# VHH binders against Rho GTPase-activating protein gacA (gacA): the designs that were tried, part 8

Target 1, 338 residues: Rho GTPase-activating protein gacA (gacA), of Dictyostelium discoideum (Social amoeba) (q54y72)
Amino acid sequence: MGSSSSKSSSSVTVASSIDYKAKPTIDELGTSNYSGGLEVSKNLLDFNLGEKPCPLKSVVQDQFTISNSSKTKLKFHFEPLQPKEFQLSFSPTSGSLDKGKSKTIKVKLMVNQKINTNHKVVLRVEGGASHFLTVKIRCETGVFGVDPNTLEHVEDEGFRVPYILALMKRSLIDNGGLQQEGIFRLAGEQTEIKRLKEAMNRNDFTSSTDINTVASLIKIWYRELPTPILNSIPTEKIFYSTDIDECVQSAKNLPEPQKSLLDWLMHLLLMVSSFSDVNKMTAQNLAIVVAPNLYDVSSSNPMEGLVLSQKCVQFLHNVLSHKVAVHKRESVAYEVLS
Key: E = the ipSAE of ESMFold2; O = the ipSAE of OpenDDE; V2 = 0.75 times the mean of E and O plus 0.25 times the DockQ between their complexes.

## First folded at step 1 (VHH)

Design w3 (framework vhh_7w1s_2; at its last look DockQ between E and O 0.01; V2 from the best seeds 0.00; counts 0 for: pae E 22.6 > 2, unsure alone 60.0 < 65, grease 24.6 > 24.2, placed apart)
Fold by OpenDDE, look of step 17:
Structure w3 (fold): chain B 338 residues (1-338), chain A 122 residues (1-122)
Amino acid sequence: as target 1 above (338 residues)
Amino acid sequence: QLQLVESGGGLVQAGGSMRLSCAASGFTFDYAMGWHRQAPGKQRELVAKISGGSTAYDDSVKGRFTISRDNTKNTVYLQMNSLKVEDTAVYYCAKSDEYLYDSWGTPEYDYWGQGTQVTVSS
């Protein structure tokens, strides 16, 4: 009587990577609100927040008017949105509008996590042109918890990354962070972390003498990304990639900016691991302490979440180990040539 | 299916009173409701409206008519007092589309009852 263990394939709904598609150029926002006979009173929804940050887990409201300037009755619907970061609803979601009539559309937004984004919403008109609306969400001002594409980028050792990362790395290195025992493992002081984070958000970064605080802030920066960088990798690949080569390929196939962000981080961790004799932070130790900041385990099952977290550590360890191995080979080759 | 059914109409003498009822079904009874009337040869006109707890009346019926609602019964009422011959019309109950309005910004109604005849005799 063979108990066929029905492997419940928990369809891990891969968090749809917020396709941070290209910033709609300001010029695309100017397109005439006149398409197919439906007129929209405004195409930007900011929920009347102005420069105020959008509150988390609170409902904010906006509204706009659609008008039918065509000769016939129009049918419209908003395309369904299922973002994880926020809930957006249009009322009505669909309907019809007679000739010469107008309808108010009420919009409700509830942001679940800190995000800065211009989310594109599509209003479809049957037999007519679609309208694009921009939902402006600004939960934070500064350099943390924001779309990395909105930040100033610099070239740092061959990687294009936000300037704030380069500054933190420099601060970490200049203050002896590479040789610091337990770097990235040891927690910074919470009050100092808060202070520096706020300072950074104001573009008033002063170097901290507390190396562990800076290392913590690097982890926090990655953790607070609107979308963790490893969530751009299919969960299946993280889960089943046991081979170093497979992990490396998955990392290489990341979209921008995630690829550059990961590569930059891997390079920093490589530097740290090169001093493992002193700082006691091997590639494995670094993977253990850093990987949880790069992946959001969206599992309703704690056990599944634990397994996935371990797989993420393994994934990062494999990628980092590969980088270490390559670096060692290159160093030996240089010594032989030199 | 959304339905509005008017009742309570009939013949009444001038100065008399009448109460109209409109039973609603097929939708949540949180929408604004209105009573309209159409006299012979005249256009349909809004008589009274109720949205939440707020009421509004046409000037011709102000102080004489009262619109009310019972959400437990999904029913809207029009109490008509001091009726005049000029009040003779078919009275219609209507559900408002809170999102829909005309070019003048006047809210429109998307569902109508069949109407009930009110005749006020001299």
Scores: ipSAE 0.031, ipTM 0.398, lowest interface PAE 3.4, mean pLDDT 84
Fold by ESMFold2, look of step 17:
Structure w3 (fold): chain B 338 residues (1-338), chain A 122 residues (1-122)
Amino acid sequence: as target 1 above (338 residues)
Amino acid sequence: QLQLVESGGGLVQAGGSMRLSCAASGFTFDYAMGWHRQAPGKQRELVAKISGGSTAYDDSVKGRFTISRDNTKNTVYLQMNSLKVEDTAVYYCAKSDEYLYDSWGTPEYDYWGQGTQVTVSS
């Protein structure tokens, strides 16, 4: 859950607003106007405890203690919140606390839509320093099986894709993947696939020398998309996949992010096929082993499903073959000019 | 905290319809979810599975049962039509974190609900 997409609320305790001309903050005054004040047992309410995602439309709870270490009765209240994405309540929401007394504050959270955020809550104290609490909410974990629009994106050779894809490609290339015989055809070991997938979901992945495991995980990443890439193309366009120009046009007509994800993958496979003399993976071989990860035929009747599966391979082969042909034409032009 | 909660079971006459629901909490998106059933004295068997947008069905229910997912409610459904007496069973919702999916494989299911009874009378 410590993904790079999370919002950090490392801001210091501040009264109500930032005044750029103000010399000191409330914490820098050395508490000269307050004797002891209100103490809070914790400043972080973590609803991603133990890396479990925060559930949607279910109440989760936490608690903390406030204590009055001053010699006077203190009054407190939590500033009201009305965010659209979640409901957050404190019980009690306000009250007073006699000298030397403590009170448990129960916190209830219900998240109405998926968010990853660090939300700041202000506990106001009459006659004392305000306290800031951070409510950490993480409704999504990992990088597999999630909406790609929720992931951090980077530019990778002109493609805007989730960061995890760029990392996996870099890992493959840096470790000799383009020269690996049977890349994408040979599966990684299942225990290593699971281990590395969990590391990626924890944001603990940068590279691996295990080429076949990383290649397997690229295929798994596409297979686990909430909507497989080729399912965003009308079925009739897949059925008539023998016309290369129509296949290419159908791929170009994909909405984002599917289009960029497919284009990125095709470019990677183009690079792999450029080394087919060594790795033995032609455009056809790659289409055969990759296409099953890009479509779902389970809703089709059995006969239609078999035909559609073969047509998806042909579709992908047509798109990849076109990219290979374009690449060869451009490479010849470059050589004659140099 | 991970939870799978089934609902929607009960008694129905043969030829009728029923919709089962499986609410998933503590998940975002994972590899596969599925419905299994177990009749008295029989082995638990896979009925239907869904992974992303991909679905698959046991031959005995194909054309009669439909598995679907509602991402806004984080819920997987099993619509059961044209019910037969032999469909009588406890139906379980299950989740897998299987890494590879293809048309040949049945994922290992790692998480299970408590089950909901479906009884089809003649």
Scores: ipSAE 0.000, ipTM 0.091, lowest interface PAE 22.6, mean pLDDT 75
Fold by ESMFold2-Fast, scan of step 1:
Structure w3 (fold): chain B 338 residues (1-338), chain A 122 residues (1-122)
Amino acid sequence: as target 1 above (338 residues)
Amino acid sequence: QLQLVESGGGLVQAGGSMRLSCAASGFTFDYAMGWHRQAPGKQRELVAKISGGSTAYDDSVKGRFTISRDNTKNTVYLQMNSLKVEDTAVYYCAKSDEYLYDSWGTPEYDYWGQGTQVTVSS
């Protein structure tokens, strides 16, 4: 609020000063508001750790001093602030200060989703005017386009992968994605993809029933990796590998984290292809729609770029076909022996 | 109010594997978490730490142990591979209110679990 437009969502803005002997804040109407002899050592609580973004789901700390410069004992308390985006605590949250005494207030902040804001906190004084403190929060942590090693990992069916991949897979499967005709081929709606991607970057993922949006986001997650999976394989190996065994060996020789990320993805695509009679997504069809998200073709020659793109599709198809064949052989052996 | 509950300890043969779990209750946000151990007649030592996506290990367990966290279950794990008789100890889950980013250190641990016994036989 305090915005000149009623159609805009805005944070409350408050005039403040930052110094060791904190000056009382002035509201938006120019009215002085102070604590009747309670002084604060600073009006700004800046949790950016000196120009670094506030880390998501981690506690950051700050402190300041309150002092009673009045002639009487003062009682104080911080008004509760209960936003969904973060948790903020003051210790002590309330208390009494004798004449001429000071107290250190410890402040802890944990941000649970991406936010960039200045929040007003009110320090109330019994029988006196209030102090307004500004809490400055910047959290730029995302899950797309970042180094996967910096993300929290979970175990998912024998694979250790970034948490967001397991959530997207679970959402896709729970909403019938394996049986969805054209899964991974049909794109989600562009504005919904953007909305959900931004929500995931804030770690505000809610299960979506739009299967094509989730499938699109899995592809986008791989596409936006700082090092695309297949770019970690020498171009010559991609270009000249024609045998399935050669492709499988090249995949096994991938550095981490690319190897684990590819292995997890291939397992998901194996599950999808096992329902190809229903979803129409064969190993070949999956290779065609997924491979473009696993490499970046940078070439001055358009003909060379086209050939390399085709070779990457063939590479992925060979690796996936190997997994499909192994799965079918194991199933047949079980049926014969049973 | 925070409570830490450990599980997954027991008897295992040398060369084997074991996974310890630590469930946190009464608290849903992340702080620095660590696994400590205390062998008979020795002082407690920090063996693994996790904070904000960063992990660190004591040299004695590096390459054999892996610390991880499940945010949906508010649970921290210690995966122990290639266990040695010398790994025999009571293992404690601990939480600090201090966030240490990418640094390894010995923060003040404010909350402790009751401990779980791990015995490795030759």
Scores: ipSAE 0.000, ipTM 0.114, lowest interface PAE 18.4, mean pLDDT 75
ESMFold2 (binder alone), look of step 17: mean pLDDT 78; pTM 0.795

Design w4 (framework vhh_7w1s_2; at its last look DockQ between E and O 0.01; V2 from the best seeds 0.00; counts 0 for: pae E 19.5 > 2, unsure alone 57.2 < 65, placed apart)
Fold by OpenDDE, look of step 17:
Structure w4 (fold): chain B 338 residues (1-338), chain A 121 residues (1-121)
Amino acid sequence: as target 1 above (338 residues)
Amino acid sequence: QLQLVESGGGLVQAGGSMRLSCAASGFTFSDYMGWHRQAPGKQRELVAKITSGSTAYDDSVKGRFTISRDNTKNTVYLQMNSLKVEDTAVYYCAAGPYEDLFSGYDSYDYWGQGTQVTVSS
């Protein structure tokens, strides 16, 4: 009686990264404000922000006018939108427009997380041609707190990551950060952190003389991600995975860009830990100070949150420890072969 | 909290000028903004509207009043020139209307508390 262990393939619900590449460009959205007898006064909704960034968790408003130039009554509706990044509403969402009549459509937007996008909205006309509207969302410009996919990426030692991470790592290394005692543990100077963060957001990154500030900014970058890296791993996997192999497998199963971002970070931490005799930052110490920036412990129970945070540290420690072990083996093998 | 705050009101002599400001807090102005006024014993009436493409004025203020907006400051303005005694009223800022352009129905999402404008003879 062979007990067929049904491997429940836990379908990692890959947080569907909005494929921004699939979104039509403004140029692809036909400039024709006239289709099927319904005229639209504007096809670009920018909520009258101009160059001002869209505020988060605040309501911004826009409007446009639809006009019926056809010979008959038209019925219209906006296709429902259910994005995670923002809430968008049209008022009215549907209706009818008599011949020769016009109606003002009110638009409300609330952005939940920093995003830069041109979102396509479809206005359907019954028996007529659809209209495409572009919702332009530009949140605070910068490299922090934004969708990493919106940032310029580079190849950094085999990892495709945002350019800003590569720059910070380089700065950290060039300024002796790998040998700095307490690196990633010691806080940077708050004024300098703020200054550099702002500079980075303006693409004006100059090297800091304070290496701890740069290390802090790396942690801050991960912390301020719209979705923390480890939140892409099922909570139960973090909580119950005590085995190193299970943790490593979970890390390997991360979707992009989370996988690359984690791998890059693990590589950096590996480098740091290799100097643990000098900098006093072991894999365990690094996990303790870095893991809280990679996971949002949103729990209604503070005790559960604490436990989960500890599990996250353990998780990261296991992943990093494995990497250290592998690296050591490879180094020894190289020495033996050389 | 989402609110509109009017400012710039007060006492002015007939023939004088005044500029009202309306600042939005917690939200950004919609494309459709308006100034309304209510004189003592009268109903609230539209004074001026501004959209992305146009401005509209009540006939009584045409040529004297100018509505404008600064999106960077999230503020709408009403420049009032050649003020008359009959312009005395509480002026209200309104934002986010739904409007049927032919029915005359005008519903706003947000209203300011109003600012008193008094024009003396």
Scores: ipSAE 0.000, ipTM 0.251, lowest interface PAE 15.2, mean pLDDT 82
Fold by ESMFold2-Fast, scan of step 1:
Structure w4 (fold): chain B 338 residues (1-338), chain A 121 residues (1-121)
Amino acid sequence: as target 1 above (338 residues)
Amino acid sequence: QLQLVESGGGLVQAGGSMRLSCAASGFTFSDYMGWHRQAPGKQRELVAKITSGSTAYDDSVKGRFTISRDNTKNTVYLQMNSLKVEDTAVYYCAAGPYEDLFSGYDSYDYWGQGTQVTVSS
């Protein structure tokens, strides 16, 4: 490999999230021009060196190699980066790579504020497929009861969510949770829930396959958010929204990060309800057991608190039922068009 | 963003068989997965698709190709039998559609990088 090292450690800033609506490598007619040619030696840049927290205000470095296996010269550049919490630089930031040649890219990171994130970087290739690189940054923080925007995020089927949610979901599905009778209704053992929660706060997820414990922890994670999801909707909208369209519109008007967190959760619950014949958890049943984890009743009037609790269940059921109906319509449309 | 990684392409003689695999980077299922192909100078076309409860195939591959999915492994397969020279193309794995009206993070037509299949006579 021929390496022309840039000695520049400069960083540039871009939006920290990828726009999933954009399709930078697909034309407006849906035709993809993906072609192999530029290969990367790794897609993950892990600055956690053996699960140790990334230091603040200190430069850490990693590197990877790009190789041109095509029959023509390729041009590349990294999309500009604009994060506020850290500085990230690639050296070189752009260049040309002749046929059969390789180049080492040096990556420098300095974290200015505590953050846990999987930041996506786009490597653009003129005449070839773009590459998505993940920059993994972890500072020492717990994962329950914290601002979700400070947590490491990952991509999970088009959703950008805190990594711990994706890990819990994977554990649930890999261990047959979608087919488990009473999933999300049956509680895990309290001692095991506490043990695994403490382990997760230490970034240790290797210790349990108990499906009900994991499902309980997903509910607890939402319950312990600094601002519960539905508390971000005006109480009047929860109380007086009577039909599906009103509930859906209120959900759409949620601020971030609550909107993304609710959308991801609704998608998970949609998957669960699709197996209701075996797991017995319909959209209604899921709304009953999940809604109590999405709001805090702060009323000093017990009767008003009870009514609000019932309205939150109804709200979640309406939102989930809409998602079920949309999913069913998409499946039918796809089958008719075949 | 969801990433699809294809494997299993290459050179094969007419009448032979080949199996393509597509692994999704992520840990949950997609309601729609499919294989498309693009021959030199032609538009990309659907080869096979799979949804929960159904599969569909282009008439040119019916009875020769089989699409299958392992939701536990987040992997879609295309088993290609009785290959013809006309099957020569770059084969693309695709995921979608799934409509999520709330997230704003949905991206339709997720595509892999493509894998070359060349059938010699």
Scores: ipSAE 0.000, ipTM 0.109, lowest interface PAE 23.2, mean pLDDT 74
Fold by ESMFold2, look of step 17:
Structure w4 (fold): chain B 338 residues (1-338), chain A 121 residues (1-121)
Amino acid sequence: as target 1 above (338 residues)
Amino acid sequence: QLQLVESGGGLVQAGGSMRLSCAASGFTFSDYMGWHRQAPGKQRELVAKITSGSTAYDDSVKGRFTISRDNTKNTVYLQMNSLKVEDTAVYYCAAGPYEDLFSGYDSYDYWGQGTQVTVSS
């Protein structure tokens, strides 16, 4: 996926069990399911996960059927290569299949570390062409809920951000979002949010006229970060910051990519607040509705969660108000000099 | 303005019943609604939650409390029967406006201010 989590698969290593001077068959190239009378019920093993991430350190199961439609007995085995990142087993691993018979192959997978790959498994058939089976492993989903460093980045007016954020901002601006009353405050409809989020995860998004849904999805994107922005700031700095300069300094001290992600967001909110006469979203209003998306209280002490929420709103309001004040000063200076 | 407003709390005798209501405003349908409670000096604890597909209850309230929702009024209810002194707490309504893709991860983005429930013996 061009603007989503990277996809990769390891090449199947077959050197020890295959004559490297022999010409590959069509099935060894992955272009045909024909295997000399052996048929497989499916070539893709996705463990019924769809677009959901593969769980770590837990067994997931799948199965498929092999069938012998030839006139002779067939012998089969699964090539025994396994990468270090996961454990994969087939039951039975080998055997014979009489004329006209079928057999269910049970498959178990346990992944020990996050990877995205299409792993090739070779089903060898004695006297016939091999099958290539694909084990789809996706421990990360599209563009939501993943490490932002794994996403494709673009330059968006001086900010280096994931491409999906630039697309969502472009969609908002092109469809009149800066003038939309209640932008970021009013949620989109849940069914449309779900639909558009899945389209973004499939790399199937360019624009939408549904302003409130796109604004909701920008907030969701930040909320679903593996480490939300404000969770990267020491809790003491959030709880005990007493002035705007301290908040601004804490924001500047964020590591990348958190700093660039926060700066991009603050610039977007600055633009929105500059139309507050029409959209009714002042810096304070924006901080109230946006800040809850920048920290994850579900992993914190519940009593602290309510206090942290209040402090995160104040923190974000301080940072945004500073940017508004700087922008206003620069605008006045520009008018005087121009 | 996005908000959750609890109502229906107050003083009740042990063994009595009470219904709490939580009106949500400014929300498109909330996929995750729940009630939590916090007694003085104790941690906040889950009481009940409701999603589009299921309900869940803390063991201490199973069979006595029922969570329900009315989507036409954008309201969630907690019917509390056979109340005990240990049910005394501030009850908070919580909601998340977004679907949780992993189904086992609950995220409440919005909380009400709470309503006091006091059960006397």
Scores: ipSAE 0.000, ipTM 0.142, lowest interface PAE 19.5, mean pLDDT 76
ESMFold2 (binder alone), look of step 17: mean pLDDT 77; pTM 0.781

